# VHH binders against Beta-methylmalyl-CoA dehydratase (mch): the designs that were tried, part 7

Target 1, 351 residues: Beta-methylmalyl-CoA dehydratase (mch), of Chloroflexus aurantiacus (a9wc34)
Amino acid sequence: SAKTNPGNFFEDFRLGQTIVHATPRTITEGDVALYTSLYGSRFALTSSTPFAQSLGLERAPIDSLLVFHIVFGKTVPDISLNAIANLGYAGGRFGAVVYPGDTLSTTSKVIGLRQNKDGKTGVVYVHSVGVNQWDEVVLEYIRWVMVRKRDPNAPAPETVVPDLPDSVPVTDLTVPYTVSAANYNLAHAGSNYLWDDYEVGEKIDHVDGVTIEEAEHMQATRLYQNTARVHFNLHVEREGRFGRRIVYGGHIISLARSLSFNGLANALSIAAINSGRHTNPSFAGDTIYAWSEILAKMAIPGRTDIGALRVRTVATKDRPCHDFPYRDAEGNYDPAVVLDFDYTVLMPRRG

## First folded at step 1 (VHH)

Design L13 (framework vhh_lunsekimig_d3)
Fold by ESMFold2-Fast, scan of step 1:
Structure L13 (fold): chain B 351 residues (1-351), chain A 123 residues (1-123)
Amino acid sequence: as target 1 above (351 residues)
Amino acid sequence: EVQLVESGGGVVQPGGSLRLSCAASGFIFSDYALYWYRQAAGIERELIASIYSDDSTNYVDSVKGRFTISRDNSENTMYLQMNSLRAEDTGLYYCAAGYESLYDWSSEGYDYWGQGTLVTVSS
């Protein structure tokens, strides 16, 4: 029927196409409670209104990754309902602070297309922008996704691969915090280690493992409205590549972020996503571990109370991270690595 | 430990035949698309043949009809049967395995590479 949207296949995308995604969504206190319960997040900024207010915010804000998942989920019916995998992220920049009661909407632009050599699939590059009810950007990012073709005999589009930014410059970061180190409660934050205490090249094992549950992942996909067939529809995927549903890569990002509290408790918020790759699929029953490396320490112009850390967090399945699994001498990922996530966090300084 | 090991290279006369093998260990072979790349001296690696998990194949025009790629998932091995060899087929032959979403990329993510095997077709 012309009244239904069966999702777009690779042939349906056009370079320069703008897609206004249905529907705007108000984030409620109930959404926050559901998100917190899915990951068991310990970060004080999003758990404590008094703590957030001590940093100059109106109240406890919505977690950066919940903003990400909601903005991303709105793109699914138009971009990735018939997707095989979401492959990566670049140029992600968080903007205006989001609070419970704010309404988000998402628009995407197709910035690249490449048909794979198999003739059955192609990669779609999109620039997505999430805005609040005041038309302020809350998040923008580039992602690329592998999408099935409806007809393997359909002609390939002209190949266009966009230039992906290596990182979001520190001068482009939104820094909404105003509280000095003297008012910062280290005990409530959960760690005595601030920006000054971290060293470039330092590797941090986050120790804990968390097993993904089928029902829990389905609750996550529903909360985010990520109804992509590969994550949602077991009837179809039973006959697919893996014979089962694959875990949404963003769920792994949130699990890794939650685990990173153990070692990075004072990383207040994610200000940027510089790059991200989902290096291997994950499934319900897999146990996720994570470790991080400090890639860079950046001063924020005009600020002595807060700085930025560029961090790589690597997540693994069924493999503890005490020896920091990553890539071999030839550059190949360890088969247990499921996430390679390069992002920028904001962290208080002693001065 | 993940590795791909090529074998079967050597010296052959023009018009001759050669069979290359690529043995894989440390990963589930059947989940991957498999590739043969060729590198001539001073030239970048070029993709010459691909075989996907459903056994469909693709070849660069210069080898089409002469080379045949195949896979044996039970033995974690893939092959390249090379017939009617020409001087321009001389080069290092690399096998590679990639998650099917990354077919066009020399990937830092899902791709695994062998060490290469030399094929020399004498004049």
Scores: ipSAE 0.006, ipTM 0.226, lowest interface PAE 10.2, mean pLDDT 85

Design L14 (framework vhh_lunsekimig_d3)
Fold by ESMFold2-Fast, scan of step 1:
Parts: sequence; C-alpha cells; structure tokens
Structure L14 (fold): chain B 351 residues (1-351), chain A 122 residues (1-122)
Amino acid sequence: as target 1 above (351 residues)
Amino acid sequence: EVQLVESGGGVVQPGGSLRLSCAASGFTFDSYTLYWYRQAAGIERELIASITTGGSTNYVDSVKGRFTISRDNSENTMYLQMNSLRAEDTGLYYCAKSDFYGEYVDTSYDYWGQGTLVTVSS
C-alpha cells in the first residue's frame, strides 16, 4: 500500500537526498526515570539538579546517550528498517544541552553510497542532525549501514565513500559547564580523581557485570523508538539468522557508560563520539563487563577549569575485564568483545 | 584469528555417504549462524545448508532429505552428514560464518574456510 512505509532498500537512496524523519518528540522526566532504571546510572550531573546548577546549568540535563538514542531511533524507519548491520559511527558531536521538556527532531542527508561485491547489498552513509525546538543542533553524526537490495539486478549507483573523520577536534566541542574548583563537590561526584590525575595509556577495569534481560531490552528499544525488526520482531527472528532478537548495539553503549562510573565518575558528559563498532552480537542472558583506556588528554582552548579526555571503552560478554581483552597481535578482536567505543568526555581540572 | 577448517571430503560412489566437519576457532562459536556452501567447476558457489544458534536448519531443495547439518557448541565444530550422494553433489565444500558486525563493506558478510573436495563418481 502507498499509505505504509515498508522501509527503504539500497536502490531507494540517492546521493544528496535529505530525509526529514517523523516525528518530533518531547523528552519528559518519565523518559529520564526509565533510562536511569534501565542502566542504574550513578553520574551526578544527570541525576542531581543542585549538582548540575553548581556547574552553571539550569537543571539536571538529559544524558548525552539518551539524546543519541532518541535522535538515532527517529532515523530507523527511513534508513535501517531493511538493514543487515549498522557498521559504524564517526564525527558524533553533541551541541546544545537538552533538558526535560525539550522537543527533538531529526533530519538525515545521504552523503555516500557503495554497492557491495555480492550485488545483493549496499552501504549507505548518512549524516544525521538532531535539533531542539529552537533549531539548535543537539547532536550530529555520521553512520553507515548495510542495507538489502530489493532487486539484485538493479544497476549500481556511482560509488561515493565520504572521508570519515578520525575524531571530533577539541575546538569543535561544546563545553556548557563553568567549574569552580573550590565549589566542586568531589564526595557528591563520587571520586577524587579529576582530569589532571589521569594518564595517557592508563587502563581502568570497571569491575562490575550486568546481565541483560528480555523485558529490559524491549523497554529500551521502545523508549528509543528503535523499531528495527532484528530488535523488535521475535515472530520473524525466531526463524531468522540467530533464532532470536539481537540486542541494539546502543543499549551496550549505555550499559558500558553506566559501568564506567566506577573509575570515571568525574567524566561529566560525552561531548563527542569519535568511533563506535559493535564487534559481536549480544542477546538477553549475556552479562556485560567493561574497561577503559585513556587515549589522549586535551586542553580546552581558553579554559583552565575543565579539560577533555579521549577514552576507549571496551565491553565484553560473559568475560570479566581484569586482563583488558581487546585485540590480538594480528588485530582481531577477542571473541568476547562486543563493543569498541572511542569517545570524548569533559572532566573538571584541579586548580 | 578467525579460522574455519573443513575436513571429511573424498571420493565416493553414487549412493554412498560422507560426513564433513568444520572446526572453528577465534570467535564465539555458539553466537553465529553457520553455513555450508558448495562450488562445482564452472558453477558459482551456492548455499547448501545453514544452522542457526538455536539449532534451526535450512537446506537447498536439491539436498533436502539427503543432507543433515548439525553443530556441537562444546567442540566448536559443525557437521554435514551427506547421504545418497549423486554425481551432481561433486564439488568443493566450504564452511562459512556470518560477521553480523563486520567492518568490511566490499563483500558479503560471510567468512569462508579453505574447502574440502567431494568427488562422486561411478
């Protein structure tokens, strides 16, 4: 029927195409409570209005990853409903602070197309932009996704692969905080370790494991409106590739971020997503562990009160991270690694 | 390192049987759908059988009822039991794994082993 959206196939995308995604969504305190319950997050910035106000904010803001999931979820019916795999992220930059009561909308632009050698699939590169009710950018990112072809005999488009940035430059970061070292409450933040105390190459085991439950994951995908069939439709998936629904990779990102409080409590917010890879599938019943490495320490131009850390967080399933599983000498991921996430956090500095 | 090693091929008369094995290492074996493919001389590689993580199986019509795919997650091994073999079953048999979160954008999502040759001759 002309009245239904069955999702787009590879042949339906055009270079330079702009897609305005349905529908705008107001984020409520109920959404925040549900998000907190899904991950058990302990970060003071997003859980305490007085703490957020001590940093110059109006109130406790919406978590950067909840902003990401809501913006991402709006793209699913148009971009990835017929997707085989979400392949990666690049150039993710968080902008204006989002508060409960703000309304977000998402628009995407097709910036690259590449047909795979199998002739049955292709890769679509999209630049997605989330804005608030005042048309301020709250998040922009590039992702690329492998999508089925409707007809294997359909002609291939011209191959255009965009130049993907390695990272978001520190000069492009939004830094909405004003930190007073004298008034920063270390006890309420949960750690005495600030930007100055971390070293490049330092590895941090986040210790705890969290077992994923079916109902938890379904609540997450519904909260985000990520209705991709591989996450949502058990009737189809029980006879499909895995015999069950796979966990949304972004759910793993949020679990890993929540676990990272133990060791990175003063990482106030994620300012950028430089790279993200979902290296193996996860399912309900899997127990997620995480560890992080400090990749770089960056001064924020003109600021002495706050700095940026580039961090890699690795998540594993059913494997504790005491020995920091990652890649072997040949560059292959440990079979237990399900996430390789490279991002930039903002952290107060010691005076 | 992901490795798939096929074995069990050989020469057999029409109506005979063979059991192929695929020994896997370097990935979480029980988390992937696994496949057997066949390539005959001058013919494109074709999917013969698949087995999901939950044990659900699928077969191409030409082998249905004659071939049985199975997996042993404790041994990281997949099998193809081939009965009532025909001359048309002659070919190189490949074990394959899908990489659902693969980063390679130029080919299909499958990983292939080295192959094991099956010759059915009268």
Scores: ipSAE 0.006, ipTM 0.274, lowest interface PAE 10.1, mean pLDDT 87

Design L15 (framework vhh_lunsekimig_d3)
Fold by ESMFold2-Fast, scan of step 1:
Structure L15 (fold): chain B 351 residues (1-351), chain A 120 residues (1-120)
Amino acid sequence: as target 1 above (351 residues)
Amino acid sequence: EVQLVESGGGVVQPGGSLRLSCAASGFTFSSYDLYWYRQAAGIERELIASIYSGGETNYVDSVKGRFTISRDNSENTMYLQMNSLRAEDTGLYYCTTDIYGYDELSYQYWGQGTLVTVSS
């Protein structure tokens, strides 16, 4: 029927197409409580209004990843309802701070198309922008997704693959915090280690494991409105690719971020997502562990109170990370690796 | 170049057994999940069995208890042991692996299929 949205198939996308996603969404304190409970997050910035105010903010802000999931989820009915896999992210930049009561809306532009050699699928590259009620950008990112074709015999479009950025430059980062040594409480933050104390190449085992539950994941995908059939529809998926529903890759990102508090407690917020890859599927019953490597230390121009760290966080399933599993010399991932996430965090300096 | 090559199909009587093999090359076999699909004449291709890189296995209800999926990472080969075969098990059996999120050229890789006919 013309009244329903069955989702788009590969041949429905056009280069330069702009999609305004339905519907705007106000983030409530109830959404924040649910998000915190799903991951057990300990970061002081998003848990404590007085702590956030000590950094110059109005109140405790919405977690960067909750912003990401809500903006991403709005794109699903139009971009990835008929998707096979979300392949990666690039150029993710967080903008204006989001607070409870703010309303977010999302638009996307198709910036690339490539039909796969199987003739049954193709890759769609989209640039998505989330804005608040004042039309301030809260998040923009590029993602590419493998989408099924409706008709294998439909002609292939001209192949256009966008030039993907390696990282978000430090000069493009939004730094909403003002740090004062007199007002920054190390005990409340959970660690004495600040930007100055980390070294490029340092590897940090986050130690703890967390087991994914069926109801937990269904609650997460509902909170985000990520209704992709591979996550939601067991009737279809019991006869599909894995015989079961797969865990949303963003759920793994949030679990890994939460685990990273143990070792990176002063990493106040994620300012950029440089790249992210979901390297193997995860399912309910899997236990997620994580470790991180410091890839770069960056000064924020004009600032001595705060700096940026470029971090790789690797998540594994049923595999503790004391020996830092990752990739071999040929670039092949360890079978237990489910996430390779390259992002930039903001962290206070000693001054 | 990624290749998947099925073998072991043939004609078998009801109640018999067959062992299918899927020989893989061109990728790090131990790092990827592998699947068997079946396609019968006039019917959509369906997932029969899965074996994940972490060792978990999964089966469609119609074959559970009769079929066993396994892998030999040292040999770069996946197997499907099919016991107590029935007429409805007749079809083309495909080996497949999915590589997503690793590079821009990644896609689902399929073998050419091996025919299993259960008939007297």
Scores: ipSAE 0.011, ipTM 0.218, lowest interface PAE 8.9, mean pLDDT 88

Design L16 (framework vhh_lunsekimig_d3)
Fold by ESMFold2-Fast, scan of step 1:
Structure L16 (fold): chain B 351 residues (1-351), chain A 120 residues (1-120)
Amino acid sequence: as target 1 above (351 residues)
Amino acid sequence: EVQLVESGGGVVQPGGSLRLSCAASGFTFDNYALYWYRQAAGIERELIASITSGGYTNYVDSVKGRFTISRDNSENTMYLQMNSLRAEDTGLYYCAASEWFGDLYGMDVWGQGTLVTVSS
C-alpha cells in the first residue's frame, strides 16, 4: 500500500538527496524524568538547574545521549529498514545545548554511494543533522549502512566515498561561550578530580553493576522510538537466532555512561562520539558493569578553565571490572565485553 | 566463548602467495557478514575484503584482482587467498564477523590477528 512506508532500497538513494525525517519532537520534563529513572543518572549538570546556572547555562540541559537517541531514532525507518548491516559511525559532534521544551527535528543528506561488486547490495553514507526550533545544529554525524537492492539489474550509481575522520578534532568541539568553571562546586559535582588530575592511560573501575529488566528496555526503546524488530518483537525473535529480544546498543551506552559517574563525576558533557562497538549481545537479566581508560587529554583553544578528555568506556555483562577486561594478549575481546565506546567529554580544569 | 581464530600468517617474498584462514567457535557463520582488516604499524586499521552471508564479495582497490575472500559455512571457516604480494601488504591481518543488531552499532566479533610480512 501507498499509505505505508516500506523503507528505502539501495537504488532509492541518490547522491545529494535530502531526507526530512518524520516527526519533529518536543522534549519534555517528563522525557527527562523517564531517562533519569531508566539509568539512575547522577551527573550534576543534567540534574540541577542551580548547578547548571552556576556554570553559565540557562537551566539543567538535556543529557547528550538522550539527544543522540532521539535524533538517531528518527532516521531508522527511512535509512535502515532494508539494511543488511550497519558498517560504521564517524564524526559525532554535539552542538547547541538542548533544554526541556526544545523541539528537535532530523534531516539526513546522502553524501556517498558505493555499489558492492555482488551487484545485489550497496553502501549508503548519510550525514544526519539534528536541529532545534531555531535551526541550530544540536548533533551531526556520519553513518554508513549496507542496503539491499530491489533489482539487481538496476544501474550502479556513481561511486562516491566521503572522507571519514577517525575522531572529532578538539578544534571542532562545541564549547558554549557562556560556560565558565570559575565557580565550580566540587562537593555538588561529587568528585575532587578535575581534568588536571587524570593521566593518559589511566584505567578507572566504575565498581557498580546494574541488572537490565524487560520493562526497562521496552520503555527505553519507546522513549527513543527505536522500534527495530530485534529489540521489539518477541513473537518473531523467539524463532530467531537467540530465541529472545536483544538489548538496543544505545541502552548499553547510557547504562555505561551512568555507571561512569563513579570515577568520572566531573565529565559533565559529551562533546563527541568518535566510535562504538557492541562486541557481544546483551539481554534482559544481564548485569552491566563498566570501566574507562583515558585515551587523550586535550586543551581547548582559548580556554584555561575547561579541557577535553578522550575516553574509552568498556561495558561487561555479569563480570565486575576490577581487572579491566577488554582484549587478551592476542587481541580477542573478553567474552563478557559488550561495549567498546570511544567519546570525548568536557571537564573543568584548575588551569 | 564467542571467538574467531586466524591462522596462515608468515613471512613471504614479494610476488609470493599466502592463504589465511579464520575459524569461528561459539557461534555459526550463517547469519554473519565476514571481513578481513589490515593493521600496519602507525596506520589506522583498514577493511580490505568482505563477504556477505550470501557469498557476495567486496575489496579495497589496492588488493582487487590479487586477493580472494571465501567462506565455508559447513566448516565455519573463512579464507583470504593472497596472490602477487607486495611490501605494502605487510601488517597484522584481523578477521571479523558482524551481525546487524538494531540501528546504531552492530555486534562485532574480532580475531586475535595474524602477522603477514612481505620482505625481500
Scores: ipSAE 0.000, ipTM 0.171, lowest interface PAE 12.3, mean pLDDT 85

Design P01 (framework vhh_7pa5_2)
Fold by ESMFold2-Fast, scan of step 1:
Structure P01 (fold): chain B 351 residues (1-351), chain A 121 residues (1-121)
Amino acid sequence: as target 1 above (351 residues)
Amino acid sequence: QVQLVESGGGMVQPGGSLRLSCAASGFTFSSYAMSWVRRAPGKGPEWVSTISGSGGSTSYADSVKGRFTISRDNAKNTLYLQMNSLKPEDTALYYCAKDYYDSEGWYEDYWGQGTQVTVSS
């Protein structure tokens, strides 16, 4: 039947193609509760309406990463249902604050295509935009994904690889908070360390580990509507490369972010995703650890109450991070490294 | 009040070059991706190139990649398209467009008057 969507293959994409993803989704308090239970996040901003209101917000907002996962998940049936791997992110910028009750929709534009040398796969570069019910941008980002060809003999398109940004400029960041010493409760936030207290090059071990379970990951992929076959369909994947389903890389991002509370409690929200790589696959049964490095400290123009930190968070599987595993001298990732995530957080300043 | 004013078009021989400009006003230029779109006589619009608000990302249609270069000067609120190795197939009216995002799609909603490019001997 022509009424079903079996997913797109590499040859189905065209440069400049726009895709309006089905379906708009209202985020409910139930979605927030499920997200919180999957990761056990301790960040006060997303857990406490009084805390959020002390920063000038209406109420506790939706976590930046839950916004990311929902926006991303809407693209899956059209972009990555037949994907082999989600290869990376660039230029991710969070916009308008999202609250429970808001409705999000996603639209994408194909900005690059590259057929791989095997003639069986290609890479699709996509710029995706999530908007709320008032058509305000809540998130935009670029990702590139390796997808199968339906027909190996189909002609290759001309190779077009977009010029990807190294980072989101500080002047492009949305800063929705107003911070004052009188209103910011350090004890409730969970740490006395503010923007001023961090040093460029500082490395922070987040100490704790969390073991991924099959049911946990399936709940996560369902919450996000990320039904990519590599994450969802065991019947297909038992005959695939790893003989089992692989964990959605975004699930690892959320686990690492949750673990990073221990050391970065005052990192209120993620304002930008500069770069992200899922460097090795992860599976149910793996125990995730994380560490972070402060890459840069940035002043927000005209603001003395809040600043930005550019952070790298590295996640590992079955490997504690006390010695900060990352890359070897030749640039190759340690086999235990599953995530290399470069992002910008907003953090209060002493003034 | 959004205004886009294209310029730099003209007649050139095959293999020639032209540089198009678009002067933008009435919105925060650096906050929006900008595109070039062309319309040949009797045909629908064809997307040519897009540049992100910061200028950090660019993309091109297969038909122009390697020949055209999009750029912007956010201090001057100006978008550019450098066109090299022009072909008769590049003959079209070229429009500067402000990209807009909403639940109905990705649109180039704020079109100027266009600037005519004719490639002929």
Scores: ipSAE 0.000, ipTM 0.222, lowest interface PAE 17.8, mean pLDDT 87

Design P02 (framework vhh_7pa5_2)
Fold by ESMFold2-Fast, scan of step 1:
Structure P02 (fold): chain B 351 residues (1-351), chain A 123 residues (1-123)
Amino acid sequence: as target 1 above (351 residues)
Amino acid sequence: QVQLVESGGGMVQPGGSLRLSCAASGFTFSDYYMSWVRRAPGKGPEWVSTISSSGSTISYADSVKGRFTISRDNAKNTLYLQMNSLKPEDTALYYCARDLGEYYDTSGYFDYWGQGTQVTVSS
């Protein structure tokens, strides 16, 4: 039927095209409670309104990753329905603080197109922007996806591949200027270790494991409105590639972030997503462990009370992380590694 | 023109072994992940195993772990599946497939398939 959205095929995308994604969504206290319950998040900033207010915020903000999932999920019907694979992420920058009651909407711009040599698929580079009800940017990021063609004989577009940064520069990070660490409560935050106490190259085992349950994963992807069939439709996926539904990669990101509280409790908010890779599939019944490495310590211009840490968090399935599984000398991932996530967090420092 | 040609199937008794081969041509074999997919009588396709372009990353379906070994020879443009301790439930048509699904946010996609090679495990 002409009334249904079949999604876009590669030849439907045009360089410079803007896509306004349906539908705007108000985030409620109920959404926050469900997100916290799904991952068991212990971060004080998003759990305690008095704690957030002592740091200069209006109230407990929405978790950065919940913002990410909601913004990302809105793009799926238009960008990913006919996608073969999500190939990568770059330049993920968080902006304005989001609070319960805020309404988010997402718009994407096609910034690159490349047809593959097979003539059947192509790669679409997309810059997506999430805004609040005041048109303030809350998140922007670039992703590229391999999308199938409707007609292999359709003419190839001009090849344009954008230059992608390896990381979000510290000068591009959004740091709320109202935030002050002067009243930072170490006991309530859950750790005595601040920005000054971490060392580049330090590796942290987050110790605990969490087993993925089918019902929890279904609730997570519904919360995000990420309706990709591979995560939802068991009738189709029983006869698909894996014979079962695959876990959304973002669910693994949130599980790893939650586990990272044990060792990184003062990593208050994510300011940037530099890159992320989902290196192996995960399914209900898999137990997720995580560890992190401090990649860089960065001073924020004009601030002595808050610094930035660049962190790599690695998640594994059915494999504890006491020996820090990752890549071998040849660059090959350990088969148990399911996530390689490179991001920048804001953390108080002693000044 | 892309071609994938499977061989090595046949009839074998339970507990036996077979080695499947897939000869690839018409593309740069070393650039692609490759997979084995099987279809049992009266069933839909079941993914069996995937190997990365370099051979460094390998995954198996739970039903075949410890019994099957996937490998590749990029110099010969050939994909292999060594099948040991075969069971009657391994009876299926086995397909070689070119795999575009490096990232696991989608179900994956096989853009070219071979014709398949029949494996029958019976007493």
Scores: ipSAE 0.012, ipTM 0.361, lowest interface PAE 8.5, mean pLDDT 87

Design P03 (framework vhh_7pa5_2)
Fold by ESMFold2-Fast, scan of step 1:
Structure P03 (fold): chain B 351 residues (1-351), chain A 120 residues (1-120)
Amino acid sequence: as target 1 above (351 residues)
Amino acid sequence: QVQLVESGGGMVQPGGSLRLSCAASGFTFDDYAMSWVRRAPGKGPEWVSTISWNSGSISYADSVKGRFTISRDNAKNTLYLQMNSLKPEDTALYYCAKDSYEGYDYFDYWGQGTQVTVSS
């Protein structure tokens, strides 16, 4: 039927295509409470209105990753309903602060297409932009997804793979905070370690593990409106690649971020997603652990009160991170590694 | 440490049969789709067949459809390829491959391979 959207297959995309995704969404206090309960997040900025106000904000803002998940979820019916895997992210830049009551909408542009060599699937590269009710950009990012072909015999499109940025430049970061070092409440934040105390190359084990529950993941995907069949439809996936639903890779990002409080409590918010890869599948019943490495320390131009840290966070399933599992000498990921996430956080300085 | 060990190759006359095996270790075998890939002399790698974790989804290259059968035994962490009606064109080094998130033509781990030679 012309009235239903069965999702797009690889052959349905064209280079330069612009897609305005259906249904703007207002984020409510209920959405925030649900997100907080799914991950058990301890970050003071998103948990405490008085703490957020001490940094110059109106109230506790929406978590950067909840913004990410809602913006991402809007693209699913048009981009990834028939996806096999969401492969990675690049050039993710957070813009205007989002508060409860704000309405988000998403538009995407197809910037690359590559058919896989077996002729059954292809990779679609998409630049997505999320805006608030005043058309201010709240998030823009590139992602690429492996999508099924409807007909393996359909001709391949011209291969176009975009040049992916290595990182978001520090000069492009949105820094909405004003920090008074003398009045920053270290006890309420949860750590005495500020930007000055971290060293490039430092590795931090976040110690704790969290087991994914089936109902938890279904609640998360419903909150985000991420209705991709691989996450949502067990009847289809019972006969699919893994014979069961796979965990949304963004759920792993949020679990790893929540775990990283233990070691990175003063990392106020994520300002950029430089790159991210979902390296192996995760399922309900898996226990997620995480560790982080400080990749770079960056001064914010004109600011002495706050700085930026570039961080790699690695998440594993059923494997504690005391020995920092990652890649071998040949570049192959440890089989337990499910996330390789390179992002930039904002952190107060002693100034 | 991830390991894939192929066996069962050898020399056979046209029309003959061989059964290849791949013993997998170092990862949760039943979480992954598995594939057979071959490299013929003077050619690049050619995907042969893929089987999903529960054997519910199976696919073959057009060149081997009706002649080869892929199967797996999750209790033994073993992948198989039954090769019937072999042709000289099937001569190749056959690799067992653990499927990757990046698609059918990109694999995380490959074994050392097992040689299949079809000659009269």
Scores: ipSAE 0.012, ipTM 0.400, lowest interface PAE 8.7, mean pLDDT 88

Design P04 (framework vhh_7pa5_2)
Fold by ESMFold2-Fast, scan of step 1:
Structure P04 (fold): chain B 351 residues (1-351), chain A 123 residues (1-123)
Amino acid sequence: as target 1 above (351 residues)
Amino acid sequence: QVQLVESGGGMVQPGGSLRLSCAASGFTFSSYEMSWVRRAPGKGPEWVSTISSSGSTISYADSVKGRFTISRDNAKNTLYLQMNSLKPEDTALYYCARESYDFLSGDYYMDVWGQGTQVTVSS
């Protein structure tokens, strides 16, 4: 019997199976300090306990993306180790607010199985849930992956394919804030522009660029426990696909979010991740710029103090975004585009 | 109807050459990274080569470096693999695959596969 985790093959998954991922993790103030230092985030919600308290929170919360990086990383050895392709994800929904000192654990439930016609592979659909020590959901998403079979002669399971959402509906969003115009400090938030001031189709250049450093990226991958060879192991990657380590896509998402403060300072938190795409690899030495487009404005049922914005953020490497690089008339991505990220943020309303 | 159709496989003697083609339809081909992956009988898939959407970034598995050349024609929605100095160990079913990005993990994965084209190097 091996003392190492060999991962799961397709026939090891069962419909309705619950997989408890190793290991629970307490998010410490040291983790938060390291995350803040890696990205230089200016958002008042995660930087100022008095500001967070003015919105009805106990203290400054953990950044949604740090929650994401920690929760997601726990699933890889059990779900993806014998995977040959990640086919997609849907419904990334943030739940309960996470604070320093909270312990997160991740569990996945198999919600669908489909053996491919080749008889050698199958698709596993999993609903992954991150919870805090109170068993409150902090993040949930659906992911489906193509996984190898250990034995091609193993019998096929019944085919079950779940319904997948195109986006997280506004009625499913967690809105933990209570906003009062009298208590919302626009100067401390960093902008006078609230939900009412943004228009669908509006494009916002976030101006600044940040160069990725080898050591800083390695600190990021260690913080997230993302030990994938392509991000982590230079000895293997020197003779691998690119001859060097590729930057973790989540690192680009965090850089783009931090840059988006300049133009979206009142976007308090990410409530949902709807989709994302990367068309070019990023490496240490690349300088990341970003811009955003307002895709939709959504009223939150029963609320007049806060609303939701669906946002596309595009990140580029070594190219400033003043002209909003994205796709040409033929639908082709600009070669400098490294991220096309569709997400929902919560923002105070004027009333 | 997202589809990838490979062609150009066949029987060849050791040291010979073959050019594989992959015709893409149902999506904006020029917006995706594309890969070639091969599978020998009774073995798992082996990544062979990847080309970026613009063609500016190309990578190869060590087993094929210097012998194989990946290229693309975005105007024709076609991916190519020029295979030179073929060896018996190159015998496999060759798949064209569209690269997908798992934005949650940040890893590249293949989300659309062709049916494969057989390459047999006999000696």
Scores: ipSAE 0.005, ipTM 0.338, lowest interface PAE 10.6, mean pLDDT 86

